# VHH binders against Type II methyltransferase M.MthZI (mthZIM), part 9

Target 1, 355 residues: Type II methyltransferase M.MthZI (mthZIM), of Methanothermobacter thermautotrophicus (Methanobacterium thermoformicicum) (p29568)
Amino acid sequence: MKTTHRIYFKNSADMNELKDKSINLVVTSPPYPMVEIWDRLFSELNPKIEETLIDEEDGLRSYNLMHEELEKVWHEVDRVTAPGGVVIINIGDATRKIGKKFQLYPNHVRTIDFFFDRGYQVLPFIIWRKQSNKPTKFMGSGMLPPNAYVTHEHEYILIFRKEGPRQFKTEEERKLRRESAYFWEERNQWFSDVWTDLTGVSQRLNHKNLRKRAAAYPFELAYRLINMYSIMGDWVLDPFLGTGTTMIAAACAGRNSIGYELDHNFKDLIESRINETLKLSNEIVMRRINDHIEFIREKNGKYYSENYKFKVTTRQEQDIRLYYPRTYKKIKNNEFEFFYQEVNPKKERQSKLNI

## First folded at step 24 (VHH; from q5 with Y33W)

Design r4
Fold by ESMFold2 at other seeds, look of step 24:
Structure r4 (fold): chain B 355 residues (1-355), chain A 119 residues (1-119)
Amino acid sequence: as target 1 above (355 residues)
Amino acid sequence: EVQLVESGGGLVQAGGSLRLFCAASGFTFSDYWMEWLRQAPGKRREWVAYINEGGHTDYADSVKDRFTISRDNAKNTVSLQMNSLKPEDTAIYFCAADWGTWRTPFDYWGQGTQVTVSS
């Protein structure tokens, strides 16, 4: 098995490189409207935004203009997403004082409205509580009612599906789907509408220019979503690639990927992370197997993995196949191919003797 | 106290057969994968075969179709029928047990029984 991973350094409001209906899954986190670190980016995209923030102090108008810029990207996302495809957007609301008025700007509502109005099914989505050590606080009047404010501590992982459930039309596709299954206990953990077990990302960036522009969700967040909503060999898109987390997670999960990133300064960081993917993927796969074996130890299961002969909880887990990349090559500037090896039970039995 | 005690080793002529036994005690035998391993003089230890708690088996390529692993959960024993023996099969044979985990040590080991195959 082989996967392909491409990076385009340009504004994803134009994704002309991608054919209509070519993408199975989108996993992304855009710049957040009305969050101050993104003001300059949005103002460079539309100079009117700076005027509304500073000269007019009109938060509602700024909010609307910022979302209009994002919606150019969402239109391209809609164009490239295949029928039955899933669009996942990690986005937080903004709490902010403009002039003398403090309020929350509900980015998740505007994003839901965009896709809902265009016929997407809005699926049950996830509230992600980041467990940050330094949440943004607006105290208002503190201990004196009624002008004190709640501390904002969560983000949303919004999930949309285009044109109904995806169909798997050939026996080959159905087999690949069965091989891409996840374990029952992983399903129980992942398909919860509140996630509290993932910490916000602290990034150690070696490139000075990137420190204030990097905003990323953790690898595990992307990895879960990719396993939950795609099968091996699918195409995963991130139109706001940033540090490359979605691409790395797709590679670890045996999916192809495409990323767009406006800031060319991310190139070296992303390439460094791609290089480190080989060890990461192998460690993840082995951890998943051993965690499952420890979990199933007390179950009265009736089913076994056909490929690996350990117990599984459900019939749907019987055909699970697990791969990890063994090597990769750089095909062109900004394009990479990974080459995979299936886990080998016999080699793993032999390897226990060296421990 | 967990014990795995191998028996049935000895000297046999090439082409001959031998059956090894492993008696287990001190743990819930029926829940464990039972395995045979071997180590020839001057060589690394080799995995030979397993039989899981559900009776599924697998074998190293070097012994497939010549060796048969089986278990008796009522007697807490695992055995290895070794047919068409070759001088290359000369080794100390160990019984081992685990939960089928990957890249972790076996939980229990026996002390081994010597098998010597003469030409």
Scores: ipSAE 0.454, ipTM 0.812, lowest interface PAE 2.4, mean pLDDT 89
Fold by ESMFold2 at other seeds, fold request of step 27:
Structure r4 (fold): chain B 355 residues (1-355), chain A 119 residues (1-119)
Amino acid sequence: as target 1 above (355 residues)
Amino acid sequence: EVQLVESGGGLVQAGGSLRLFCAASGFTFSDYWMEWLRQAPGKRREWVAYINEGGHTDYADSVKDRFTISRDNAKNTVSLQMNSLKPEDTAIYFCAADWGTWRTPFDYWGQGTQVTVSS
């Protein structure tokens, strides 16, 4: 197996490198309208925004103009998304005082309206309870009613589907679909409408002193969504690539990917993270296997993995295949190919003897 | 207390056959993967075969088609039928048990039984 990963350093309001209906899954987190760290970016995209924020102190107009800039990207996302494709947008609402007026700016509502009004099916989506050590900033009148404010601690993972359920017309596609299944306990954890439980390999990326943005998400968030809403060999797009998290997660999951990033200074960081993917993917696959084996000890199951011979909970898990990249090559500037190896039970039995 | 006790080792002429046994006690035998391992003089330990709790088996490439692992859950035993033996099969053979985990130690080990294949 092989996957391809491409990076375009440009504004994703124009994705002319991509053909219509070529993308199976979008996973992204845009700059968040009305969140201060993004003000400069939005003002550079549309100088009127600086005027409405600073000179006019007009929160509503600023909010609308910022969303109009994002909607240029959403129009391109719609164009490139294949029928049955899924668009996933991690976005948070903004709490902000403009002039004397504090309010929440409901970014998730505007984003839902964009896709719903254009015929997308809105699927059950996820509230991500984002754990943070940030101080409570907007308390209002504190202990004195009625002008105190709720502490804002979550983001949304909005999920949209284009033109109904995806169909798998060939046996080759159906086989890949079966091989791309996830374990029952992973499904139980991942397909919850509230997420509070981020752990795992993304911790190691943070320990490497990798930069993160206020709107960025951890590796595991992307990895779950990619496994939940795509099959191996699918094309995953992130029009706001940032440090490359979606691309790394796609590579670890055996999907192809395309990313757009406006800031060319991320090039070397992304390439460094690509180099780390070989270790990351192997570690996460082994962790998934051993976590599953530990989980299944308490189940009185009668099904077995056809490929690996350990117990599984359901019939649908019998054909799961797990791969990790063994090598990669840079085939041209900003384009990488990963070459995969399926996990090898025999080799893994031998390796236990050296522990 | 857990015990795995191997037996059936000995001296065998090349081309001959031998059957090893491992008797298990102190744990729920039917829930575990049972495995055979070996260590030749001066060499690192080698995995030979497993049989899981459901009866599925696999073998190292070096012994495939010559060795057969089997288990008897009523007697808490696992066996290894070794045919077409070669001098390279000379080793101490160990019985081991685990849950089928990957890249983690085996949970239980026997003390081993010597198999010597003369040319």
Scores: ipSAE 0.390, ipTM 0.783, lowest interface PAE 3.1, mean pLDDT 88
Fold by ESMFold2, fold request of step 27:
Structure r4 (fold): chain B 355 residues (1-355), chain A 119 residues (1-119)
Amino acid sequence: as target 1 above (355 residues)
Amino acid sequence: EVQLVESGGGLVQAGGSLRLFCAASGFTFSDYWMEWLRQAPGKRREWVAYINEGGHTDYADSVKDRFTISRDNAKNTVSLQMNSLKPEDTAIYFCAADWGTWRTPFDYWGQGTQVTVSS
């Protein structure tokens, strides 16, 4: 097995490198409108935005202009998404005071409206309760009603589907689908409408400047979503690639990927993370196997993995295959190919003798 | 006290057969994967075969089609039928138990039984 991973350093409002209906899954987190760290980016895209924020102090107009910039990207996402394809957008609402007025700016509503108005089915989505050391608190009048405010500590993982459920018509696709299944206990953990078990991005960044620019989701968030909503060999797109998390997760999950990133300064960081993918993917796969074996000890399951012979909970888990990249090649300046190896139970029995 | 006790080793002519046995006690035998390992003179230990709690088996390439692992949960025993023996099969053979986990130590080991295959 081989996967391909391409990076385009340009504004994703134009994704003409991609053919119509060529993408199976989008997983992304855009710059969040009205969240202050993104003001500079939005103002560079449209200088009118800075004027509305500072000179006019017009929060509603600023909010609308920022979303208009994102909607240029969402139009391209719609064009490239295949029928039955899934679009997943991690986005948070903004709590912000403009002038003397405080309010929540409901980024998730505007984003839902965009896709819903264009015929997407809105699927049950996830509230991500981020575990952060220092959430921003707007208390308002504190202990005095009625002008106190709820502390806002969550983000959304919105899930949209284009043109109904995906069909798997070829024998190869159906086989890949069965092999791409996840374990019962992973399903129960991942397909929950509230996630409280994922840490925020700040715990993973050691560099001050990257931290300021990398308000992005953790690897595990992308990895879950890619396993939940795609099969091996699918094409995953992130039009706001950032530090490369979606691409790394796709590689670890055996999916192809394409990323767009406006800031060319992320190139070296992304390439550094690509080097770590070989080690990371193998460790993740081994952890998933051992976590499953520990889980299934207590469950008197009656099914077995056809490929690995440990117990599984359901019949649908019998054909799971797990791969990790063995090597990769840099094909072009911003294009990489990974070459995979299936986990090998015999090799793993032998390796126990080394410990 | 957990015990794994191997037996059935000995001296055999090349091309011959032996059957090894491992008697287990002190743990819930039927829940464990049972494995055979071996160590030839001057070589690293190598994995030979396993049989899981459901009876599924696998073998190292060097012994496949010549060796057969089996278990009897009523008697708490695992055995290794070794056919078409070669001088290269000369080793101390160990019985081991684990939960089928990957990249973790085996939970229990026997002391081993010597198998010598003369040319």
Scores: ipSAE 0.342, ipTM 0.761, lowest interface PAE 3.7, mean pLDDT 89
Fold by ESMFold2 at other seeds, last read:
Structure r4 (fold): chain B 355 residues (1-355), chain A 119 residues (1-119)
Amino acid sequence: as target 1 above (355 residues)
Amino acid sequence: EVQLVESGGGLVQAGGSLRLFCAASGFTFSDYWMEWLRQAPGKRREWVAYINEGGHTDYADSVKDRFTISRDNAKNTVSLQMNSLKPEDTAIYFCAADWGTWRTPFDYWGQGTQVTVSS
């Protein structure tokens, strides 16, 4: 097995490198409208935004203009997403004072509205309570009613599906789907509408030409979503690639990926992280296996993995196959291929003797 | 107290057969994977075979079709029938138990029994 990973350093408002209906899964987090660290980016895209923020102090107009810029990308996401494909957007609302007026700007509502109006099915989505160490709190009048404010500490992981459930019509497709299954206890953990077990990432970037802080979600967030909503060999897109987290998670999960990043200066950082994927993927696969074996010890499993002979909870887990990349190579500038090996139970029994 | 005690080792002529036994006590035998390992003189330890709690088996390529692992849950024993023995099968053979985990130590080990195959 082989996967391909491509990076385009350009504005994803134009993704003409991608054919219509070519993408199975989108996992991304855009710049958040009305969150101050993104003001410069949005104002560079549309100078009117700076005017509405500062000169006019018109928060609602600024909010609308910022979303209009994101919607250029969402139109391209819609074009490239295949029927039955899934679009996942991690986005937070903004709490912000413009002039003398404080309010929440409901980015998640605006994003839902865009896809809902275009016929997407809105699927049950996830509230991510990321538990930041130092959240910004707007208290208002503090202990004096009625002008105090609720502390806002969550983000959304919105999930949209294009044109109904994906179809798997050939036996090869059905086999690959069965092999891409996850464990029952992973399903119970991952398909919950509230996630409290993942912390936010505050990345300090030491590279001379990079932003001091990039908005990012942790690897595990992307890894879960990719396993939940794609099968091995699928194409995963991140139109706001940043430091490359979605691409690395796709490689670890045996999926192909495409990323767009406006800031060319992220190139070296992304390549460094790609290099770490080989060790990371192997460690994750082994942990998943041992976590499962520990779990099933406490649960009365009725079925066995066909490939690995440990107990599993359900019939749907019997055909699970687990792969990790053995090596990768750079095919050309900004394109990488990973080459995979299936876990080998005999080799892993032998490796216990080195402990 | 957990004990795994191997027996049945000895000196055997090439082409011959030998049956090893491992008697287990101090744990719920029927819930565990039982395994055979070996270490030849001057060599690293190698895995030989397992039999899981459901009776599924697997073997190292070097012994497949010559060795057969089996278990008796009523007597808390696991055995290794070794046929068509070769000089390279000469080793100390160990019985081990685990839950089938990967890359973690075996939970229990026996002391080992010597098998010597002469030309």
Scores: ipSAE 0.353, ipTM 0.764, lowest interface PAE 3.2, mean pLDDT 89

Design r4
Fold by ESMFold2, look of step 24:
Structure r4 (fold): chain B 355 residues (1-355), chain A 119 residues (1-119)
Amino acid sequence: as target 1 above (355 residues)
Amino acid sequence: EVQLVESGGGLVQAGGSLRLFCAASGFTFSDYWMEWLRQAPGKRREWVAYINEGGHTDYADSVKDRFTISRDNAKNTVSLQMNSLKPEDTAIYFCAADWGTWRTPFDYWGQGTQVTVSS
């Protein structure tokens, strides 16, 4: 098994490198409209936005113009997403005062509306609660009603499906799907409509421009979503690649990936993270196996993995296959291939003797 | 107190057969994977076979089709039937137990029994 990973350093409002209906899964987090750190980016894309924020103090106009810029990318996402494909967008609403008016700007509503109007099925989505001990900036009148405000400490992981459930028509496709299954206890943890066990990402960067744009989701968030909504060998797209988290998670999960990133200064950071993927993937796979064995230890179940002979909870887990990359190589500038091996139970029994 | 006690070792001529036994006590035997390991003189230890709690088995390539592992949960024993023995099979054979975990130590070990195969 081999996966391919490509990076395009350009605005993803134009993804002409990608054919129509070629992508199985999109996992991304765009710049968030009305969140202040993104104002300069949006104003560079459309100078009218700066006027509406500063000169006019027109929050609604600013919000609409910012979303119009994102919707150029969503149109390309729609074009490239295959039937039965899934689009996942991690996005937060913004709380912000413009002029004398404080309000929440509901980015998730506008994003849902875009895809819903275009015939996507909106699937049950996830509230990502990022609880913090830090004081909230916008308290309003504090202890005096009615002008106090609720603390805002979550983001959305919105999930959309194009043109109905994906079909697996051949026995070969069905076999690959079964081999791509996840464990019962992973399903229970991952397919929850509230996630509280993941924290935000903080990064130290040598590149000055990168510090302002490095607010990204953690590896585990991407890794879960990729395992939940794709099978091995699928193509995963991130049109707002940033530090490369989605691409690294796809490689660890045995999926192909494509990323777009406007800021070429991310190149060295992404390549550095690609270098570390071999060790990361092996550690993740071994952790998943041992976590499962500890979970199933006291179960009185009767099913076993066909490939690895440990207990599993369900018939659907019997055919699970787990791979990790052995090597990778750089094929061209901004293109990498990973070469995988399946976990080897016999080798792992032997390796216990070295402990 | 957990104990694994191997028996059945000895001297056998090449091409012959031998059956090893391991008697277990002090833990819930039926919940564990039971395994055989071996160590030839001057060599590092080698995994030989396992039998899991559900009766599924696997073998090192060097012994496959010649050795058979089995268990008796009523008697808390695991055995290793060794057929078509070769001088290369000469080793101390150890019984071990674990939960089938990967890259973690075996939980329990026996003291071993010597098997010597003469040419």
Scores: ipSAE 0.389, ipTM 0.779, lowest interface PAE 3.0, mean pLDDT 89
Fold by ESMFold2, look of step 26:
Structure r4 (fold): chain B 355 residues (1-355), chain A 119 residues (1-119)
Amino acid sequence: as target 1 above (355 residues)
Amino acid sequence: EVQLVESGGGLVQAGGSLRLFCAASGFTFSDYWMEWLRQAPGKRREWVAYINEGGHTDYADSVKDRFTISRDNAKNTVSLQMNSLKPEDTAIYFCAADWGTWRTPFDYWGQGTQVTVSS
């Protein structure tokens, strides 16, 4: 098995490289409107934003202008998403004081409105409760009512589906779908409307000319979503690629991917992450297997994996195939191919003798 | 106390057959994967076969189609029928048990039984 991964270093408001209706899944986290670390980016995209933020201190107008910039990207996302495709946007609301006024700026509402108004089905989505030691607090009047404020500590993982449930028409597609199943207990963990078991990611970037702090989500967040909403061989898009997390997760999950990143200086960081993650890739799949075996140990499972012979909870898990990338090669500038190895139960029995 | 006790080893002429047995006690036998391993003189241990709790089996390539693993949950035994034996099958054969995990040690081991195949 092989997958293809492409990076375009340009503004994703223009994704002319991509054919209409060519993408099966979008997983992304944009710059968050009204969150201060993104003010410069938005002001560079539209200089009026700096004027409204600083000179006018007009929070509402700034918020609207920032969303108008994101909506250029959402229009391209809509164009390239195939029927039955899923669009997943990790976005947080902003709490911010502009002039005398403090408020929450409801980024998730504006994003939902965009896709809902265009006929997408809004699917049950996830509140991501980030396990942070140092939340930003706006106290207001502190212990004195009524001018104190709730501490804001979560983000949203919004989930939209285009034109109804995806159809799998060929035997090849149906086979890949069956092989792409996840375990029952993973389904229960992953398809929960509140996630509290993933921490936020902040990273100081040491490379010159990179953003001092790129907003990123952890590998596991992307990996779950890709396994939840795509099958092996699907095309996954991240129009705000950043440090490459979505691409790496897609590669680990046996999906093809395309990423857009405005800042070309991320190239070396992405390649470094590919190498480091690749060394650990088989451990990710082996951990899934052993977690499953431990889970099913005390359950009255009636079904077996056809390929690996351990118990599974449901009939739908019987055809699971598990792969991990072992290596990759650069095909041309900003394009990579990953090469996979299926887990081998015989080899793993032999390897236990060395432990 | 968990106990796995192998038996049935011995000296056999090349081309001959032997049947090994492993008697298990001290755990819920029917829930476990049962496995046979072997170690030839001066060599590292080699996995031979397993049979899972549902009766599914698999074999190392070196013994496939010559060896058959089976289990009897009523008697808490696992056996290994070894046909068409070759001198390279000479080894101490061990019975082992686990839950089918992939990157952890086997949970239980037997003492081993010697199989010697002469030419």
Scores: ipSAE 0.392, ipTM 0.789, lowest interface PAE 3.3, mean pLDDT 89

